# VH-VL binders against UPF0659 protein YMR090W, part 27

Target 1, 227 residues: UPF0659 protein YMR090W, of Saccharomyces cerevisiae (q04304)
Amino acid sequence: MSPMKVAVVGASGKVGRLLINQLKANDSFSTPLAIVRTQDQVNYFKNEVGVDASLTDIENASVSEITDAIKAYDAVVFSAGAGGKGMERIFTVDLDGCIKVVEACEKAGIKRFVVVSALKAEDRDFWYNIKGLREYYIAKRSADREVRNSNLDYTILQPGSLELNKGTGLLQPLDKLEEKASVNYSINREDVASFIVESLLHPNATVKKTISLVNGNEPMEKFIQSL
Below, E stands for the ipSAE of ESMFold2; O stands for the ipSAE of OpenDDE; V2 stands for 0.75 times the mean of E and O plus 0.25 times the DockQ between their complexes.

## First folded at step 24 (VH-VL; framework fv_flanvotumab)

Design s1 (from k3 with light chain S52Y; at its last look DockQ between E and O 0.41; V2 from the best seeds 0.00; counts 0 for: pae E 4.3 > 2)
Fold by OpenDDE, look of step 24:
Structure s1 (fold): chain C 227 residues (1-227), chain A 123 residues (1-123), chain B 108 residues (1-108)
Amino acid sequence: as target 1 above (227 residues)
Amino acid sequence: QVQLVQSGSELKKPGASVKISCKASGYTFTSYAMNWVRQAPGQGLESMGWINTNTGNPTYAQGFTGRFVFSMDTSVSTAYLQISSLKAEDTAIYYCARDESYYFDTSGPFDYWGQGTLVTVSS
Amino acid sequence: EIVLTQSPATLSLSPGERATLSCRASQSVDSYLHWYQQKPGQAPRLLIYDAYDRATGIPARFSGSGSGTDFTLTISSLEPEDFAVYYCQQRSNWPPYTFGQGTKLEIK
């Protein structure tokens, strides 16, 4: 099979940036597309990182513009977010940004879509009273619903708290997630990126699934087999 | 409204210990990391490290190991910096600063700061 | 360790003038570069984050640009309240995280 062409929305984010490197290093993929917000970022990705880049600000771009940017690719990864900085950006990036990308995929005929969401997004009791996170989770929950209602071969990844440690390649099995204390619902960003790659490589195991991602003791390969 | 309120100025002798508090309000304390920054008189900002307010795990920058201890009390949404065996060169303003939430994939800018605590070490 | 070097050390300008502050990293920090403003006797405050984005309440005259190793903070038209010390900070994928040594923007 020919290498898969992947466009990464949110390539400038930490997970996205790690993902770009992993995609470049994997022969199953062609050079990925970094979708970024500024010309400086475009220049950086092209000249320094060595990947293609598109100046497409999903916060302000139309569905048509996003479609044009991604139409040549086989799969889209959405790992963008406003970082909770303001209600406006939560709506325009975390929520509507994701929705617009979904619509663009449908318009372009791209079926494979992987989105990075948040752990327990469907569990209001988990996040409703967390001051500073309610709006974020409302957006993520709603975006996930739109993804599920789409015509895409989607994978919704719901990571725990994000850490800046080296990847371990080890995950907590889904059926044993509750065995961990909530305080330990964490995952290294590099492992999130790694699992995005695995999701793309294993569509039979990951398509149309919502997958909680927390570090544990199970190798990713085994984790995927258990899905 | 997010606020970080630090304890008052301290005057200590060399060899003594000091414990600075940083009380957080207006947000869920355990969902955001707390950083400590030192600023010597007339000097720039120095990152000392941070404490994971969810796990209690501290991370110390180089040069801030041993005599410096990060701790917290979640029941009162307060982070603490303890400095033992104080030296004259420890004279500085110490700031606590909130990081981004663990659940956001952000680069972690320090969006809220305490007002700072002056620690003076003098014989 | 990634070293951030700010230039110039001191910048003397008058109100209404354009200010350009530089921050260079010894290694690439992607876009994980933040700017802080510190006025005398006050704690620093976040000014620009992720190289380009203005923090809440920051006037439009402040803008950030750059990626990788070279970053710029621009103040299009200086106001009296803008004279302060400015620090850049990198929060790359891996620690340690560091500050620049600062640029003092003073009134001419």
Scores: ipSAE 0.741, ipTM 0.906, lowest interface PAE 0.8, mean pLDDT 96
Fold by ESMFold2, look of step 24:
Structure s1 (fold): chain C 227 residues (1-227), chain A 123 residues (1-123), chain B 108 residues (1-108)
Amino acid sequence: as target 1 above (227 residues)
Amino acid sequence: QVQLVQSGSELKKPGASVKISCKASGYTFTSYAMNWVRQAPGQGLESMGWINTNTGNPTYAQGFTGRFVFSMDTSVSTAYLQISSLKAEDTAIYYCARDESYYFDTSGPFDYWGQGTLVTVSS
Amino acid sequence: EIVLTQSPATLSLSPGERATLSCRASQSVDSYLHWYQQKPGQAPRLLIYDAYDRATGIPARFSGSGSGTDFTLTISSLEPEDFAVYYCQQRSNWPPYTFGQGTKLEIK
C-alpha cells in the first residue's frame, strides 16, 4: 500500500498551487507532479515549493508527450485554463487540453481523473446570454461531455464564482443549491482545492459524479457521505 | 486589448467633492474586480480597496472607510471613486487597476492600470 | 494586516550591473507576491506575478524568486530604461492587499 501519486495539470493556477501544497502536506499522497508550461514555472515548483515538475505545455503538446509526462502517476487532476489570456486558448486549453489529457490517461492506463469545470455547464439557458462567458461555457460543457464519454474513473467538479477568501471547508448541499440564487453561487478557491483532495481520498463517493461546488454550511466530510 | 481610461485631473478646494471615473474596455467588466490605488506626491503606492463588479459590493482598506466611496455602472463598464469633504492630504494621483477574475483561475495581480487621475486640493 | 518591507530603499547602480531587490512580508503570503515597475510620470507596470511569472512583454533579465516571507526581484544586466521605482505587492487570502514602500533604482 503506497501513497497516491498525483499529477496536476494547471499547477500554476491559484487552485493548482493550493492543491499542490495540500497534496505535499498530506501523508496519503506522494510528492505531486506539477505540470507547467514554462521553465520559470518548473524552477519555481522544484526550487521554491519542493515538488516534482514537468515542462509540458498542454496547449501545444501531443497526446504522446502528455502521456510520457503522466505515465508514472496514479491520478491526474486537470485544473488548467486560459486564465483570461485570449479567446483561442479557451478552445486550445480548456477544451482540447482537457480532451488530450483524457486521451493521455487512457493511453497510460491511468483511471483516476478529476477535472475542474464550471457550475451549471449543462444548463445553456443559465449561461448562453451572459456576456463574455458563452464561449467559456461552451468549452467547459463540451469538455465535460468528453470526460463523461471516456472510461475513466472521473470526477467533474463544477464550482461557482471563484473567490480568494480563506476556505471554510463548508459546502452547500446539492438539494439546496438554488437557495444561493438570491445571493451568489460562489466558492473560495481553497475549498475547491480541498474538495479535490477529498475526492481523491473518497473514490467510492465521487467516481462518475458531476458535483456542483458552492460554499454553504455543510462540512465537506458530511457532504461527501451524502453523494 | 484591455484598457482602463480614467477621467482628467481635478483642482478642488478643501471641503469639495470629486468623482473619478475609470472606463474599462477590451474585457468583460463584471468578470474582474476593480481596485483603487492612491499615490501621494513623492510617496509610494497605497491600496484603497476594491469593488466586486459582479455584486457591486465594495471593500475598503483601513483608513478609507469614511469619505471614500466605490461605485460602478455596468451598463457603461465604468468604475467610480468618490471622495467627499476633500482635505489637502487627499492631494494624490488615484489609479484604477484590474484585480482578480471571478471565473478564470488567476492569482490576482493588477495586470492593467489606468493612467491615473491627479486630484489637487488647495485652498 | 500584512506589512511588506522592501530593501534597500535606494540602490545606485550603472547600466550592465546586476540589481537585487528584496521584499519581506510580516506573515507568510505563500507565492502570492507581485512586482511592479513605476517610471517617473507613469502608472505602475506589472513585471512579475506569483513570485516568478513574468508578465507579457517583460524581458528575461527580470526574474523573481522566493516564497513565504522572503522574496527577491533580480535584474541580471541593467538597461537604461530599468532605472525606476520598484514595488512589491501581496495578494494572500487575507486581508486587503498591501504594497511595500518601494525601492528606487537610480543611475550611479
Scores: ipSAE 0.326, ipTM 0.697, lowest interface PAE 4.3, mean pLDDT 89
ESMFold2 (binder alone), look of step 24: mean pLDDT 89; pTM 0.917

Design s2 (from k3 with light chain D53N; at its last look DockQ between E and O 0.55; V2 from the best seeds 0.00; counts 0 for: pae E 5.3 > 2)
Fold by ESMFold2, look of step 24:
Structure s2 (fold): chain C 227 residues (1-227), chain A 123 residues (1-123), chain B 108 residues (1-108)
Amino acid sequence: as target 1 above (227 residues)
Amino acid sequence: QVQLVQSGSELKKPGASVKISCKASGYTFTSYAMNWVRQAPGQGLESMGWINTNTGNPTYAQGFTGRFVFSMDTSVSTAYLQISSLKAEDTAIYYCARDESYYFDTSGPFDYWGQGTLVTVSS
Amino acid sequence: EIVLTQSPATLSLSPGERATLSCRASQSVDSYLHWYQQKPGQAPRLLIYDASNRATGIPARFSGSGSGTDFTLTISSLEPEDFAVYYCQQRSNWPPYTFGQGTKLEIK
């Protein structure tokens, strides 16, 4: 099949940078687009990483501007976030940024959409009283609901606590997510990036799914085939 | 305001053990990794590793996989560094430092540091 | 392991002068490089993150540049409080994360 053209919103984040490199290295994909918010980031992706980049600040961009940036692409990945600074950016990036990208995909006729959300976002009792996380989860849950209500071929990924260790390629089976008290709810960022790649390569298994991602002992390839 | 307060200086003999505490306040303790950094007298900064405060899982840098143990008590928002079988070369200032959040996908530096705990090991 | 080599080891300058501190990585760290200042008897303080962004409350005279393997911290006009030891730190995609050996900036 022809190589898939992927645009990555939030390419400057840790997951985004790993994803860009993995897409670039995989022959099933054309050179990806890094959608970033500063000229220094554009220069980095073009000159150091060797991929195309678009200066499109999703917080401040119109839907029309986002549409223009992504219109030549087959799929869009949303991995942008507020970065723990400024309460208002949780709303303008994690929530409304995601919504604007969904609308831009609909306007551009791009069906394939993958979003990085958060584990247990639908479970308000889980997160409501966690100091510093309530607002983040409100945005992620609300964005997830907007994604589900779209006409896109979406995949919602809900990773646990993000780690910087080297990825293992091993996931916790969904039916065993709560089984062991010692099973931690964390995942290496590299494994999140790898699962985004696998999700794009296996649409029959992942379209219209919300998928909890936690490191465990099951190879990723087997995990995705069981969805 | 974010603050990391470490336990006081320790004077120990070779072969003893020490447990340094790092009490966090002003943020959700379990949302950010806690790092440990060693600085020997007159020398630079050396990363020892970190503990995932959400899961309790430690990661140790090379050279710190034996006598050094990271632990925590989330009920009091406190991280611990225990050093067993102390040697004279363990004499150093030990810092705790807050890492990036587990829930935000950002590359962050160590933005807040404890004041340091001097451990002196001598006969 | 990624080794960070800072140069010079010691930089002797007077107030009002420009300081240029170098940090070289043994392999690419992309832009995952941070700068810290440590004054005598104090914990390190974050100055610059991700190569070029000033941390909150850091004066405009501090700037960072570079990517890949070669990074620079510049202090445009030295103030008396700037005489300290400066460390770079790399935080590439996964551990081990390392510090440079430090550059001591001292009054001439």
Scores: ipSAE 0.215, ipTM 0.660, lowest interface PAE 5.3, mean pLDDT 88
Fold by OpenDDE, look of step 24:
Structure s2 (fold): chain C 227 residues (1-227), chain A 123 residues (1-123), chain B 108 residues (1-108)
Amino acid sequence: as target 1 above (227 residues)
Amino acid sequence: QVQLVQSGSELKKPGASVKISCKASGYTFTSYAMNWVRQAPGQGLESMGWINTNTGNPTYAQGFTGRFVFSMDTSVSTAYLQISSLKAEDTAIYYCARDESYYFDTSGPFDYWGQGTLVTVSS
Amino acid sequence: EIVLTQSPATLSLSPGERATLSCRASQSVDSYLHWYQQKPGQAPRLLIYDASNRATGIPARFSGSGSGTDFTLTISSLEPEDFAVYYCQQRSNWPPYTFGQGTKLEIK
């Protein structure tokens, strides 16, 4: 089987950057495409990271422009976000940015789509009263809905609180998620990146799934088998 | 609106202890990490570390272990910095600064700062 | 640890002039570099995040550029209120996170 070509929207983000390294180091994948917003980022990825890069600002780009950027690839990962930096960007990046990429995938005939969302996005009781995050979660919930309504072979990953620790490779089983206190719903960014890779490598287990990602005691391999 | 309000200035003798408070408002305290930054007189900013406001787990930068303790009280949305066995060299302004939310995949810029607390250690 | 070196240490300019501040990292920090402004007697405030994004409420005359190890903060036309100390900070994938030593922008 030929190596999978993956385009990463949000490659400059923490998870995206980690993912780029993992894809680059994995023989199952060809050189990934970093989709970034600035020319400096393009230069950095090409000249210093050693991966392909596309100057495609999904916040401002048309569906056609995004389609042209990704049409040569087999799968798209969406890990972009406004980072809560303003209502406008929540709409143009977290919500409509994701929707445009979905539409671009459909237009390009790309079926495999993995998106990084947020834990319990569909559970209003969980996030509604978190001050500062309501709009973000509204966007993520809505984006996830659009993804589910698409014709893509999607995987929606919903990570807990993101941390900057080394990856453990250990996840909390979905059927045991509620055994953890909500305050302990956390996951290392590197583990999120790792699971994105695993999702791409195991489509039978992850296609058309919404998967909560929280660190636990179960190896990813076993976690995937339980899906 | 988001606000971080710190406790007032402290004058201490060497060997004493001080506990600085940083009260957060305008957002959910447990959804954003809280950082501590030291600034000695006429000097630059120095990162001391942070506390995970979800778990209460502190992370200390090099040079800030032992005598420095991060803590919090979620019931009052307040983070604390305690410094024990104070030295003259501890004389500085101490800032609390909010990291970005745990839910965002960001690089975590410090978007909101407390007004600072001056700690003066003098005989 | 990653060391950030800012230059120049002091920059003396007049209102209306263009200011260019440099921050160099001892190793790559990708785009995870932020700029802060600190006025006398005040807490720092976020100016630029992730190398090139203006924080909320920051005037358009402030801009950031760069990636990897070399970063620049530019103030296109200085206003009187812009004279302050500016710090860069790196938040790369792994701790420790560090600040530059600062550039003092003073009025000529």
Scores: ipSAE 0.665, ipTM 0.883, lowest interface PAE 0.8, mean pLDDT 95
ESMFold2 (binder alone), look of step 24: mean pLDDT 91; pTM 0.935

Design s3 (from k3 with light chain D30S S52Y; at its last look DockQ between E and O 0.33; V2 from the best seeds 0.00; counts 0 for: pae E 7.0 > 2)
Fold by OpenDDE, look of step 24:
Structure s3 (fold): chain C 227 residues (1-227), chain A 123 residues (1-123), chain B 108 residues (1-108)
Amino acid sequence: as target 1 above (227 residues)
Amino acid sequence: QVQLVQSGSELKKPGASVKISCKASGYTFTSYAMNWVRQAPGQGLESMGWINTNTGNPTYAQGFTGRFVFSMDTSVSTAYLQISSLKAEDTAIYYCARDESYYFDTSGPFDYWGQGTLVTVSS
Amino acid sequence: EIVLTQSPATLSLSPGERATLSCRASQSVSSYLHWYQQKPGQAPRLLIYDAYDRATGIPARFSGSGSGTDFTLTISSLEPEDFAVYYCQQRSNWPPYTFGQGTKLEIK
């Protein structure tokens, strides 16, 4: 099979940047596209990282503009977020940004869509009273619903608290997630990126699924087989 | 409204210990990391490390191991910095600063700061 | 560790002028670069995060640019309250996270 062409929305984020490197290093993929917000970022990815980049600010771009940016690609990864900085950006990036990208995929005929969401986004009791996170989770929950209602071959990844440690390649099985205390619902960003890659490589196991991602003791290969 | 309120100034002798508090309000304390920053008189900002307010796990920057201890009490949404065996060179303003939530994929800017605590170590 | 070098050490300007502050990283930090403002006797305040984004309440005259190793903080037209010390900070993928040594913006 020909290498898969992947466009990454939110390539400048921590997870996105790690993902770009992993895609670049994997022969199953062609050179990924970094979708970024500024010309400086475009220059960085082209000149320093050695990947293609598109100046497409999803916060302000139309669906048509996004479509034009991604139409040549086989799959889209959405890993963008406002980082909770301001209600406006939560809505324009986490919520509507995701929705616009979904619409752009549909318009372009791109079926494969992987989105990075948040752990237990559908569980209001989990996040509703977390001061500082309510609006974020409202956006993520709503975005996930839009993704599920789309005609895309989607995968919704819902990671726990994000850590900046080296990847372990080990995950907590979904049927054993509750065996961990909520305080231990964490995952290294590099492992999130790795699982995005695995999701793209294993569509039969991951298409039209919502997958909680927390570090554990199970190798990703086994984790995927259990899905 | 997010606020970080630190304990008052301290005057200590060499060899003594000090414990600085940083009380958080206006947000869920255990959902955001707490960082400590040192600033010697007339000098720049220096990262000391942080505490994971969810797990209680501290991470210390180089040069801040041994005599420096990060701790917390979640029941009162307070982070603590303890410095033992104080030296004259420990004289500085110490700041606590909130990181971004663990659930955000951000680069963790310090968006809220305590007002700082002056620690003076003098014979 | 990644070393951030700010320049100039001191910048003397008048109100209304344009200020350009530089922060150079010894290694690439992508866009994980933040700017802080500190006035005398006060705690630092976040100005710009992720190289480009203004923090809440920060006036539009403040802007950030750059990626990789070279970053710039620009104040389009200085106000009297803008004279302070400015620090850059990198939060790359791995610790240690470091600050620049600061640029003092003083009134001419």
Scores: ipSAE 0.705, ipTM 0.897, lowest interface PAE 0.8, mean pLDDT 95
Fold by ESMFold2, look of step 24:
Structure s3 (fold): chain C 227 residues (1-227), chain A 123 residues (1-123), chain B 108 residues (1-108)
Amino acid sequence: as target 1 above (227 residues)
Amino acid sequence: QVQLVQSGSELKKPGASVKISCKASGYTFTSYAMNWVRQAPGQGLESMGWINTNTGNPTYAQGFTGRFVFSMDTSVSTAYLQISSLKAEDTAIYYCARDESYYFDTSGPFDYWGQGTLVTVSS
Amino acid sequence: EIVLTQSPATLSLSPGERATLSCRASQSVSSYLHWYQQKPGQAPRLLIYDAYDRATGIPARFSGSGSGTDFTLTISSLEPEDFAVYYCQQRSNWPPYTFGQGTKLEIK
């Protein structure tokens, strides 16, 4: 089996950087492509990380430009977001950026697509009155709907609150997700990156799925087997 | 524009208490954690911890778990640092600094800082 | 606890020169290393985040590099307003997110 060629949109983000390193270290994958928005980011990924990089600012790029950047790849991961750097970018990056990448994948004939969304995006009662999150969740929910309506072999990942601590490799079983409601719905970014890698390696279990990701006590491999 | 405006300098005696305010404007207060940083005279920056402005839950660094209390009032977009049983070594400038939210990016840099509040503890 | 050691403690240079400031972590912080500038009587100001990204409004003469344990802040051509104290900060692991002790950049 030939190594999978993966392009990562949002590679400079905190999940994206972890994912690039994990893909690079796994011999099931060819050197990944870091899709980034500034020349400094291109230089960093090429010169210090040692992976391919493309200067493609998805906020401002056309679908054709994105298509050209990804067309040589087997799978695309979307992990870009506003990151608290302006509410307008929630719409232009988290929503429309995602939609443009989906359209670019369809145009390029790339079927495999993984997106990092948000926990409980379909549950308006969960997020509607959380101050500061309404617009973010509107964008994520809408983007998820566009992904589901595409012809792609998608996986939608819905992580809880992202943390930077070292990953545990342990997830909360989906049928016990609500046991975390009285504690917190959180997950280490390293575990999100690891699950993206495992999702790409287990398409039979993860294609056309929407998967809630919260840290818990179940090993990731067992979690995937139950999907 | 994002602004963090802190309360004015304080001159206190040992054993007293002080409550420093940090009023935020220009953004959604509950979307970004608020950090507190201490700078003693002639010294560098020391992270004291933060408050999750969505939940109100504080997290304290080692050495700041007793006499230091983070709180907030979301109705006026204000974070507070209270220091009780003041000691001479508490003399410092105290900064509030904005972080990223737990649902956006809680691991980012401190992108906006208050102007600092000098607390002087002397008899 | 992750200790950040900055070097040199003091760097004395003239306007127009290139400055190189180092920050070494006691264990890997990946790329979660940030740089701040503090002028006398002022609050710190974010310069570089995530090792190499310039904050909004920071001039191109400021650049960051490194990953893991060794990080560098470079100022390609010093301007008079660049003479200040510079701090690195790690955001890899809590507790606590730590700062280096600072490098003072002085006018020669």
Scores: ipSAE 0.023, ipTM 0.619, lowest interface PAE 7.0, mean pLDDT 89
ESMFold2 (binder alone), look of step 24: mean pLDDT 90; pTM 0.930

